# Ledger of designs, part 29: VHH binders against Actin patches distal protein 1 (APD1)

Target 1, 316 residues: Actin patches distal protein 1 (APD1), of Saccharomyces cerevisiae (p38281)
Amino acid sequence: MAFLNIFKQKRGDEASQLSAKGREEISQSIKICKSDDAANEHSCSGDCKTEIEEGEQAFAKLKIEHETPLLNSSKTPKIHFVVPTSQIDWQHDACLEDPKSVQYKISQWCDKNSAKFSNVGTGKTLNCAVSSLPKDIMDIDVMRGTKNNVLILPYFIWLNDLRSDDVEATLDGLVPDLLDENISREKLLETRPNVAVARERAFVFICSHTTRDKRCGITAPYLKKVFDSKLQEHGLYRDNSDYRAEGVKIAFVNHVGGHKFAANVQIYLRNPNTLIWLGRVTPTIVPSIVEHLIVPEEPTLPFPEKVRCIKKYQSW
Below, E stands for the ipSAE of ESMFold2; O stands for the ipSAE of OpenDDE; V2 stands for 0.75 times the mean of E and O plus 0.25 times the DockQ between their complexes.

## First folded at step 10 (VHH; framework vhh_8cml_1)

Design m5 (from k4 with D106N; at its last look DockQ between E and O 0.49; V2 from the best seeds 0.00; counts 0 for: sugar tag NYS H106, pae E 12.2 > 2)
Fold by ESMFold2, look of step 10:
Structure m5 (fold): chain B 316 residues (1-316), chain A 126 residues (1-126)
Amino acid sequence: as target 1 above (316 residues)
Amino acid sequence: EVQLVESGGGLVQPGGSLRLSCAASGFTFSNYAMGWFRQAPGQEREFVALISWSGDSTDYSDSAKGRFTISRDNAKNTVYLQMNSLKPEDTGVYFCAADLYYYWGNYSNPAEYDYWGQGTQVTVSS
């Protein structure tokens, strides 16, 4: 079929960019699917199929960089702070515009402490992002941006009711404990009443930051529609008001570096605790990502050439 | 329009010193980590130095440690590279680059940076 021929031609060209060494590096973190045709045979019906077709039409008019190999084009975090904003786009410097905000204070803390933790734990970076995850606009301090709940990955915890004035003291205590191999998850939770477990099996973050790059803003909604539809087929879809355990939450996130590799999708799996950051994601490949990477208890990776970075963390 | 404009390059004898500067405009400079890279003819761009957005943290390549110092002046939107004890191997075009979210990760990869200057030539020979 013409559709499959076009996809297969693109897939083959990008697949050749991943060296045998690169494939071996990825295999340290996740088992790679053996067959591109098997990965591509997943299809959608109904609304999902229409959403893929509409998304592919929108993607076709975008100039997306396809020549640079993606592997190691980004860094795995030690800790990724994700701050809810109920927004899908932000000012150009999303975390840094308002000095009173929780995300500004977290970003400032990360900058000050990056060297301190360079040789502790696993992963490479401390980073802060803002997201479309919901915030409680009925709380005046949350509305002002000076109080929020913060998702902390890859630990799958929420740090609740964090005030911007308390960020430094809170993170000075919490982050060393998170990175300390000798402090159990149970001990950490017992001593910190504002810390709760995130019960999702996975988070999927799609870069939507239109103000930074229109390609992200155009691509993200189409990808989310396909992810949502496919996850609904498996009973795993969780919108912002649905907190049932073992589901998947999909949210938009600000610029994550490498906007020329749109669409950028960061996937955090809770168990096995793994980050898979993909670039050049298109609507057509989303069903395979869901079926092989997200749904199974033993995930496999269908498109290793699309990995920007990957990390399997120790279980908590 | 974002601009990064390098200056301070030139011809210098081995053992000499140069101070490079990079003037930034069109973005909020104080929110960006800044890096210096260099490229010799026929070679890939090579990481030289990095400074965090606040200036509190720096990193250097092995060849730059002890000889080069990166600094920044956020009031002047400028990043500097003081290069001492220059060697012929330091010859190349020096580029400044900017990235919004400072990471202690591997910033030796040029693809990590949002903005680039056009470069300034440094030639070390006698």
Scores: ipSAE 0.000, ipTM 0.321, lowest interface PAE 12.2, mean pLDDT 83
Fold by OpenDDE, look of step 10:
Structure m5 (fold): chain B 316 residues (1-316), chain A 126 residues (1-126)
Amino acid sequence: as target 1 above (316 residues)
Amino acid sequence: EVQLVESGGGLVQPGGSLRLSCAASGFTFSNYAMGWFRQAPGQEREFVALISWSGDSTDYSDSAKGRFTISRDNAKNTVYLQMNSLKPEDTGVYFCAADLYYYWGNYSNPAEYDYWGQGTQVTVSS
């Protein structure tokens, strides 16, 4: 009984860190849950409880920074390129490890073009990440890294069979179109045969980059277990071979900055088209995140004090 | 061993110029964004300038804008800070820092940087 009280006290202290102004800012992008609704321990049934307990024990051993305000501690992406690697950890340099890789070329393109697009579209940054999303292991070029499918968020599209050598030419054409509010998704799909719609309801990315930070490596698997369990309960879980629409993909990603705020979780909702980036996520709050933010047609945010950044994008 | 070694600091009159250099070793320099920070006596360390790994993107603090220019030479593993129109308020220890994942974070936050130099003293005084 005493251990549960210590966790409640720490939650109260974090909530006090979000200013009224901060809450207002968040509320412009998403409805915030009522305090009572967030506290309702949407308890995981059965194995989920055990997973939460185990996770919390692991988390308790970690040094997580709790003093720095989280809101606006990260930048919202204009475009987030997510490259599948089927890995859960990467070398320290991750996207920049192999100059011949698709992720390297994309990163290079992002860096080169960041200034050009700084004032165009919604969001601030052009970013490339590697993820645990499955890559095509039957394709030799994919295995070599010189070819890959790329998830493009928040647009919820796949760029299929992108080759490293074609990255610059491809993105020079595609990115302006994506950032042009006058170009519809349909038109984009019609004009680009290698572009397909991502049919997922949401993507959840958890930083797991152990080589970069052990805290991320330790926290990510525990969170994923709880997410998976809760999503299964709602029929929203999708494994790597499940291509049914309207599911939720949980994937690991390389370092996203702010490792001191572990665990970092990026949630892309398709409808409304919104990014919610959370820091200091713990296993205990994951069920509430799923129940309030992911499952409902009208999402609500249960822990606004954990928001690092939030952005509502144009709906397609 | 990772090393960042700052140089080029010194005493300069108001309105004068200095060029700081930071030589990096022990890591893949070309993969890191490089930043300059400064710390005045009794003050917190503050962001001055940042340059991306390729050099294609730069950012500056408000106080540095229009006066300071950050640049890098990846072949020499060196980042530079050209400081013009120096003011007494620019006095402090200037630190070079390296950040691999500057894309997502608040790169004005010192806590996000991976490696730091020992600093070089810049004094602007009449």
Scores: ipSAE 0.390, ipTM 0.732, lowest interface PAE 1.6, mean pLDDT 90
ESMFold2 (binder alone), look of step 10: mean pLDDT 84; pTM 0.852

Design m6 (from k4 with Y101W A111D; at its last look DockQ between E and O 0.81; V2 from the best seeds 0.00; counts 0 for: pae O 4.4 > 2)
Fold by OpenDDE, look of step 10:
Structure m6 (fold): chain B 316 residues (1-316), chain A 126 residues (1-126)
Amino acid sequence: as target 1 above (316 residues)
Amino acid sequence: EVQLVESGGGLVQPGGSLRLSCAASGFTFSNYAMGWFRQAPGQEREFVALISWSGDSTDYSDSAKGRFTISRDNAKNTVYLQMNSLKPEDTGVYFCAADLWYYWGDYSNPDEYDYWGQGTQVTVSS
């Protein structure tokens, strides 16, 4: 009984950090849940409850910063390149560790072209991340890092079989097209044989970069368990070998900034095409996130005080 | 051991110029964005300038824009801040800082940076 009260008090304090103006800003991108609705739908199966309890115990031992307002504490991406590595942790330098790797080349490209595209399209940044998404372990070039598939969000497309040596030439052509609102997904697919549609309903990325910060390393697995359990209840769970459409992929990612706001969770919804980046996510609120934000056709946002940034993109 | 060592600070008259340097060691310098911050007495540390790991991207505070230029030499593990048209308001301790992932976060937030120097004093006075 006492543990539930401490969590309620912390929730109250976090809610007080979101201003009316902030709520209005968020509401422009997504409908906000009623307070009562967010609190009531934390139910999950027996296993899920156990996972939540275990997670909360672990979270309670961590020092998480609760005073700084979260809204606009991160930047919304213009393009987010996500590279599969099948890893859950990475070297401190992550994408920049291996100069021969696809993620290195993409990062380099993003850095070089950031200014060029600063005023083009929706969002602010060009970013490359590594993820726990599965890489093709049967391909030697993929294992060497010199070749890989790349998920491109928020466009929900895969760039397949991208080679390190071809990254610059490929992205020089692809990125302008992506950022051109007059170019449809269909046209992109027709003109580029290595581009495919990501059929997922949503992607959820949890920062797990332990080498950078142990808080992320500790929190990420617990959150993933709860997400997985809840998604299974709705038939939306997809493991690495499940290629069925309209599922949700939960993956770990490298450092996203703001470890002090652990856990960091990035949610990409395909329809509407929206990014919701949350900080200070705890196991207890994950069921509500799934029930209100991911499962419904019309998403609603629980816990708006946890939003670091939010962006609605063009739907296609 | 990670070290950032600032130099080049000093006393200068209004309208004068200074060039600050920050020498880095103990980490892969070329993988980090580098920033400059300053702190006036009794005030909070504030963002001045940022340069990406490659040097291809830069950003400045409003107060620094048009007057300051950040640059880096990865071969020398050094970041620079050329400060022109200095004003009394520019007085403070200037800190060098390193940030591996500056794209996602608020790079004006000191809490996002991984490593810090000890600072160098800049005084602009007639």
Scores: ipSAE 0.027, ipTM 0.492, lowest interface PAE 4.4, mean pLDDT 88
Fold by ESMFold2, look of step 10:
Structure m6 (fold): chain B 316 residues (1-316), chain A 126 residues (1-126)
Amino acid sequence: as target 1 above (316 residues)
Amino acid sequence: EVQLVESGGGLVQPGGSLRLSCAASGFTFSNYAMGWFRQAPGQEREFVALISWSGDSTDYSDSAKGRFTISRDNAKNTVYLQMNSLKPEDTGVYFCAADLWYYWGDYSNPDEYDYWGQGTQVTVSS
């Protein structure tokens, strides 16, 4: 039998790890695909098919943990700050590499303020990550790391020109307003000239942090190529220089925990406003993820056994 | 080389107290969340306590709440576990663990931690 047949056997065993209670929990956030739909891979033409085949060969060499059920192996964020670095790998201490940096100050703020917001809003944690999203290399303060634009999810907004010395004061004001359901998006944008709506309909973050774990670095490029190819077929692909609205941005992100469950993929959908974090993602299943979860206006989830955490947020 | 070295274990009567220490080296200690876990023979490692990298946030297992206190001294690269009102079921090897806090991991899960100590024995017996 071919390698794909062996993978299907493991897929069957992995699918049984998700209990009926777990499926019910997931269904509160998103409609789950029928099993037949999920098992039928969508076509991928030309170079995309080759990328899947090469990626599967690379994944087959890796020691990936397949026995632990994935559901609730991570917490959902209340707010997820994503800081551009134009990098695809970082030191082990990623956000904490440079105490003067924007991402360090945000991480510090998140830790200090997590308890204050524990009973407010949707989701559990305040998080900071660094990403391959581009930074403005023409700005000396950005190159020094003391100024940046920051993506804030699940709100799909950019906080622009944030200086590291201003992080505490800025977030002390901004975060309560974001979590206050009585403050409209329009009002918040009117009163905060450095806040802008993100133009993307979705973000896909793939863990690439090779310095933390080689499995992340090996898997991430193969997944990105397949995502990119499928998104190009739908006119939804957006590279770092493409500012057209309503597309999908694929980026690399630092270690998110659970590297033994590689590949880790965090998917933020703007409408319905939903985070789906998947583990053990392989190139073979990417076309189905794109076709069922990302492209349709009413998304469905093809592989519920791969969910590490999921949350449908209240619209802002 | 990263090292976590636990100390302060021993034999204690029920109702007694112990203070465990974990000395860290080989990494920037003030950037790491620290956890304590315990393991009795024939059992899996069990979460006991967690402290964030800045020390501003802590969490405890149900069995530890109200009896144990985790703390840290970033100047000494050391995390502590003050254990009061000890019970026989607290017997086991206590491990110190470290990982970067800013991830969304479930830090009550031992699989979230990259670095572990060798452990220190705590025995609670009459």
Scores: ipSAE 0.325, ipTM 0.704, lowest interface PAE 4.3, mean pLDDT 86
ESMFold2 (binder alone), look of step 10: mean pLDDT 83; pTM 0.845

Design m7 (from k4 with S54T D56E; at its last look DockQ between E and O 0.77; V2 from the best seeds 0.00; counts 0 for: pae E 2.8 > 2)
Fold by OpenDDE, look of step 10:
Structure m7 (fold): chain B 316 residues (1-316), chain A 126 residues (1-126)
Amino acid sequence: as target 1 above (316 residues)
Amino acid sequence: EVQLVESGGGLVQPGGSLRLSCAASGFTFSNYAMGWFRQAPGQEREFVALISWTGESTDYSDSAKGRFTISRDNAKNTVYLQMNSLKPEDTGVYFCAADLYYYWGDYSNPAEYDYWGQGTQVTVSS
């Protein structure tokens, strides 16, 4: 009973950190849940409850910073390139570990071209991340890192069979098209045979970069378990071999900044096309996130005080 | 062992110029964004300038804009801060810092940086 009260008090303190102005800002991108609704939808099946309990015990041992306001503590991406690695942890340098890799070349391109596109499109940054999404282990070039499929968010498209040597030329052409509001997804698909639609309802990325910070390494698996369990209840869970449409992919990602705000969770909704980046996510609130934000046709945001950044993009 | 060693600080008159250097060792310098911070006596450490790992992107605090220029030489594992038109308010210890993932977070926050130098004193006084 006392442990639940400590969590309630901490939640109350976090809620107090979001100003009225902050709430208004968030509400421009997504409807905020009523406080009572967010608190009541934490139910999950028996296994899920156990997972939450175990996770909370682990979380309780971690030093998480709770004083700094989260809103606008991160930057919204203009384009987020997500590279599959089938890994859950990476070297400290992650995307920059192998100069021959697709993720290296993309990172280099992003850095080089950030200024060029600073005032174009929605969002602020061009970023590359590595993820636990499955890579093709049957392709030797993929295994060498010199070739890969790349998920491009928030556009919900795959760039297939991208080679390291072709990254610059490919992105020089593709990125301007993506950032042009007059170019539809359909047109992109017609003109680029290596581009395919990501059919997922949502992508959820959890920072798990243990080598960078043990807090992320510890928290990420617990959150994923709860997400998976809850999504299974709704028939939205997708494993690596499940290609059915309208599912939700939960993946680990490398460092996204702000380890002190662990756990960091990035949620990309396809419809409406919206990024919700949350900090200080705990197992207890994951069911509510799924029930209110992911499952409904009209998503609502529980725990707005946990938002680091939010952006509604153009719907395709 | 990771080391960042600042140099180039000193006493300068208002309107004068200094060029700070930070020599890095013990890590892959070319993979890190590099930043400069400063701390005046009794004040918190504040962001001054940042340069990306390729050198293609830079940013400055409002106070530094138009006066300071950050640059880097990856071959020499060194980041520089050219400071022009110095003011008494620029007085403080200047720190070099390294940040691998500057593009996601608030790179003006010292907590985001992985490595720090010991600092070099800059004093602007008549």
Scores: ipSAE 0.338, ipTM 0.706, lowest interface PAE 2.2, mean pLDDT 89
Fold by ESMFold2, look of step 10:
Structure m7 (fold): chain B 316 residues (1-316), chain A 126 residues (1-126)
Amino acid sequence: as target 1 above (316 residues)
Amino acid sequence: EVQLVESGGGLVQPGGSLRLSCAASGFTFSNYAMGWFRQAPGQEREFVALISWTGESTDYSDSAKGRFTISRDNAKNTVYLQMNSLKPEDTGVYFCAADLYYYWGDYSNPAEYDYWGQGTQVTVSS
């Protein structure tokens, strides 16, 4: 039958690329929207519509791969370290360009310790990324890259004032505690004054790494504009100076794999604690993503065929 | 210009051994995970082995486990595949490939790799 033909699923019809097994796999982490028509009909008015139209014109000039099914094209992190840089683009080897930097030391730690934690916790990998999140430009050691605050997902915490020379000792102690079911969030915060709560309800990371791949650099600003506009309509937008709780932070992130599936968007929801990594995101579908996945207390997933990976983490 | 050059292939009897080498240039080798893939005529490239950028983590296909060993020498910008107990089904062109090491992607999928060599032929036959 045509709709179940594996060869046809490798063509441009993305909806048919997701098998019944794939839908069941996704449904273990999140409820899938009942009707794609309802999800597709979410839109925004005024400037948001204009931003969508402009973005779609820019996207139309890009060669984006549409034949390969997306599900399981990426692995879910066990821990995702996100390092602020106040930048939207980086050298090709973003985390690894400066061996003295915090992100280099974290990346090295992740590689050396991945096997030690392979059978503990939820998710599969220990990952480090750099981001457009703000760094303290008033601190010379931060500007030199040897000190920073680090966002740790899916735990929604900040590890503050981390020096690159202290990364190994700090993570050797912190990560086992994060993965230990017997250590409560309250205890961890009480005993570690350098750890603070990230109070956002969600983080949305859009790959912007132009030096790595031009498609990321072209798509990311257009997506951010539409996300920002839609979140402002809901009073959930938070720029870098807005620390009010329960908002949504949109940030750019370096390349995280699958550049031909641009645009890549990683969405971390705090409650329920869930990562949804989407590929081939376009401005047109952003309103539906915001309305169904980000705004509701009980999120539902539009466009399950765009999932690269998904993980519902245990609350801690 | 990025270049990956495989060598060490050849004709070998079943049960024999070969060591493949892949010399890398034009990129910071020590930042990249390195993989080996193989391709028989008319088949897709299939994953054989991976080694992480620090060299401290490795992975193998089910068919390679216990017989093949991947290693790297960052001082020489070279990755190796030691192949023991070779079988006729190991026949094919062997490619090395490079990708940044972040554990996010499925590195058994050849589409995840940034750089590829041109391949070296391995033939296992009596």
Scores: ipSAE 0.447, ipTM 0.776, lowest interface PAE 2.8, mean pLDDT 86
ESMFold2 (binder alone), look of step 10: mean pLDDT 84; pTM 0.855

Design m8 (from k4 with P110E; at its last look DockQ between E and O 0.82; V2 from the best seeds 0.00; counts 0 for: pae E 4.7 > 2, grease 24.24 > 24.2)
Fold by OpenDDE, look of step 10:
Structure m8 (fold): chain B 316 residues (1-316), chain A 126 residues (1-126)
Amino acid sequence: as target 1 above (316 residues)
Amino acid sequence: EVQLVESGGGLVQPGGSLRLSCAASGFTFSNYAMGWFRQAPGQEREFVALISWSGDSTDYSDSAKGRFTISRDNAKNTVYLQMNSLKPEDTGVYFCAADLYYYWGDYSNEAEYDYWGQGTQVTVSS
């Protein structure tokens, strides 16, 4: 009973950190849940409850920073390149570890072109991340890192069979098109045979970069378990071999900044096309996130005080 | 062992110039964005300038814009801060810092940086 009260008090303190102005800002991108609704939708199956309990015990042992306001503590992406690695942890340098890799080349391109596109499109950053999304282990070039499929968010497209040597030329052409609001997804698909639609309802990325920070390594698996369990209840769970449309993919990602705000969770909704980046996510609130933000046709945001950044993009 | 060693600080008259250097060792320098911070006496440490890992992107605080220039030499594992038109308000200890993931975070926030130098004193006085 006392442990639940400590968590309630901490939640109350976090809620107090979001200003009225901040709340208004968030509300421009997504409807915020009523406080009572967010608190009541934490139910999950028996297994899910156990997972939450175990996770909370683990979380309780971690030093998480709770004083700094979260809103606008991260940057909204203009383009987020997500590279599959089938890994859950990476070296400290992650995307920059192997100069021959697709993720290296993309990162290099992002760095080189960030200034060029600073005032173009919606969002602020061009970034590349590595993820636990499955890579093709049957392709030797993929295994070598010199070839890969790349998920491009928030556009919900796959760039297939991208080679390291072709990254610059490919992105020099593709990125301007993506950032041009007059170019539709359909047009992109017609003009680029290596581009395909990501059919997922949502992508959820959890920072798991243990080598960078043990807090992320510890928290990420617990959150994923709860997400998976809850999504299964709704028929939205997708494993690595499940290609059915309208599911939700939960994946680990490398460092996203702000380990002190662990756990970091990035949620990309396809419809409406919106990124919600959350910090200080705990197992207890994951069911509510799924029930209010992911499952409904009209998503609502529980726990707005946990938002690090939010952006509604153009719907495709 | 990771080390960042600042140099080039000193006493300068208002309107003068200094060039700070920060020599890095113990990590892959070319993979990190590098930043400069400063701390005036009795004040909090504040962001001054940032340069991306390749050097292709830079950013400055409002106070530094137009006067300071950050640059880097990856072959020498060194980041520089050219400071021109110095003012008494620029007085403080200047720190070099390394940040691997500057794209997502607030690079003006000290907490985003992985490594820090010990600092070099800059004094602007008549």
Scores: ipSAE 0.028, ipTM 0.504, lowest interface PAE 4.6, mean pLDDT 88
Fold by ESMFold2, look of step 10:
Structure m8 (fold): chain B 316 residues (1-316), chain A 126 residues (1-126)
Amino acid sequence: as target 1 above (316 residues)
Amino acid sequence: EVQLVESGGGLVQPGGSLRLSCAASGFTFSNYAMGWFRQAPGQEREFVALISWSGDSTDYSDSAKGRFTISRDNAKNTVYLQMNSLKPEDTGVYFCAADLYYYWGDYSNEAEYDYWGQGTQVTVSS
């Protein structure tokens, strides 16, 4: 029971950081679990249990900041562009290292257009990230970085065959349509042949950007092992070659800020359409996250004190 | 090696103006959002102003709005803080800081910045 004692003692300290006002703020986006549900140990058999134990040992050696309250330590995106790279680590500047790349052009577009869209749509920021999602290594223009498919969240769509030279014109047209309440989702998808629906019920992004901070590189693989194991128990795991609908994709993502709050996990649920960004995620709490937040059709949030930001979007 | 070097501080009378500069080297300046922070003796360091990596977006603390203007020149790898209508409470050491713009965090939080200068003293008195 030492494991439970340590978990309860540590959770108690962090739980006190979230005020009643903060809990009310979070509850606008998602139902918060009762304390008993969140505190219950969700056991794993076999590999999952071992992975949690090994992960906790590795985490224990890291200097993770626990004094700063997490709520509102990050901003919610209005649009989050996620660019596949088939990589788990990147140069320090990630999206901005190659001016000819798709991710650079998207980042440039986001910076130039942030003020234009400041008062439309839901969420605050226009963001670009790179990820471990697979790219087409057989396409020379993709390998050169000048062409890619781009995941667009929280809209759960893929923008396919985007060339870096076309980014400005494409996003100048697409983004206003995405943010326009008067344009139906059906119309958007059917009038744009290079736009397709992402079939996953959820995406889980774990910051792995070792070049920015070794804590992210150390923590991310341990978390992925536990997520993978729990999702396999529910038949929801999807690796890069598994295209079955309604599963969950786990991927690594570049720096998302707050490395001292490692591990950082961004969870996009398609229905209800919700972003939950958690900090200080440890292997021990992953089973509860999966069981309460990801698996149920009606999700509940088990650890509200770990929310960096949260946003419920209009249903896609 | 990354360096941020502030200049332009000094002694000024209330109501006066100063222009701070921060020269950057050792990284791709145009990839970074730039911020200014200040610290009075015995006080916590506080946010003053932020500018996005392209220069198209800015933000200010409540005490700086309307009096201070942040700007940047990416060709010169320099960020500026024009401070007008200075008050004695503006006295302190002013630091510039750099962070990648695609970072999602709260730029008013000093913990989010990758690189810091050594600071330049601003004193508003008389």
Scores: ipSAE 0.253, ipTM 0.659, lowest interface PAE 4.7, mean pLDDT 85
ESMFold2 (binder alone), look of step 10: mean pLDDT 82; pTM 0.831

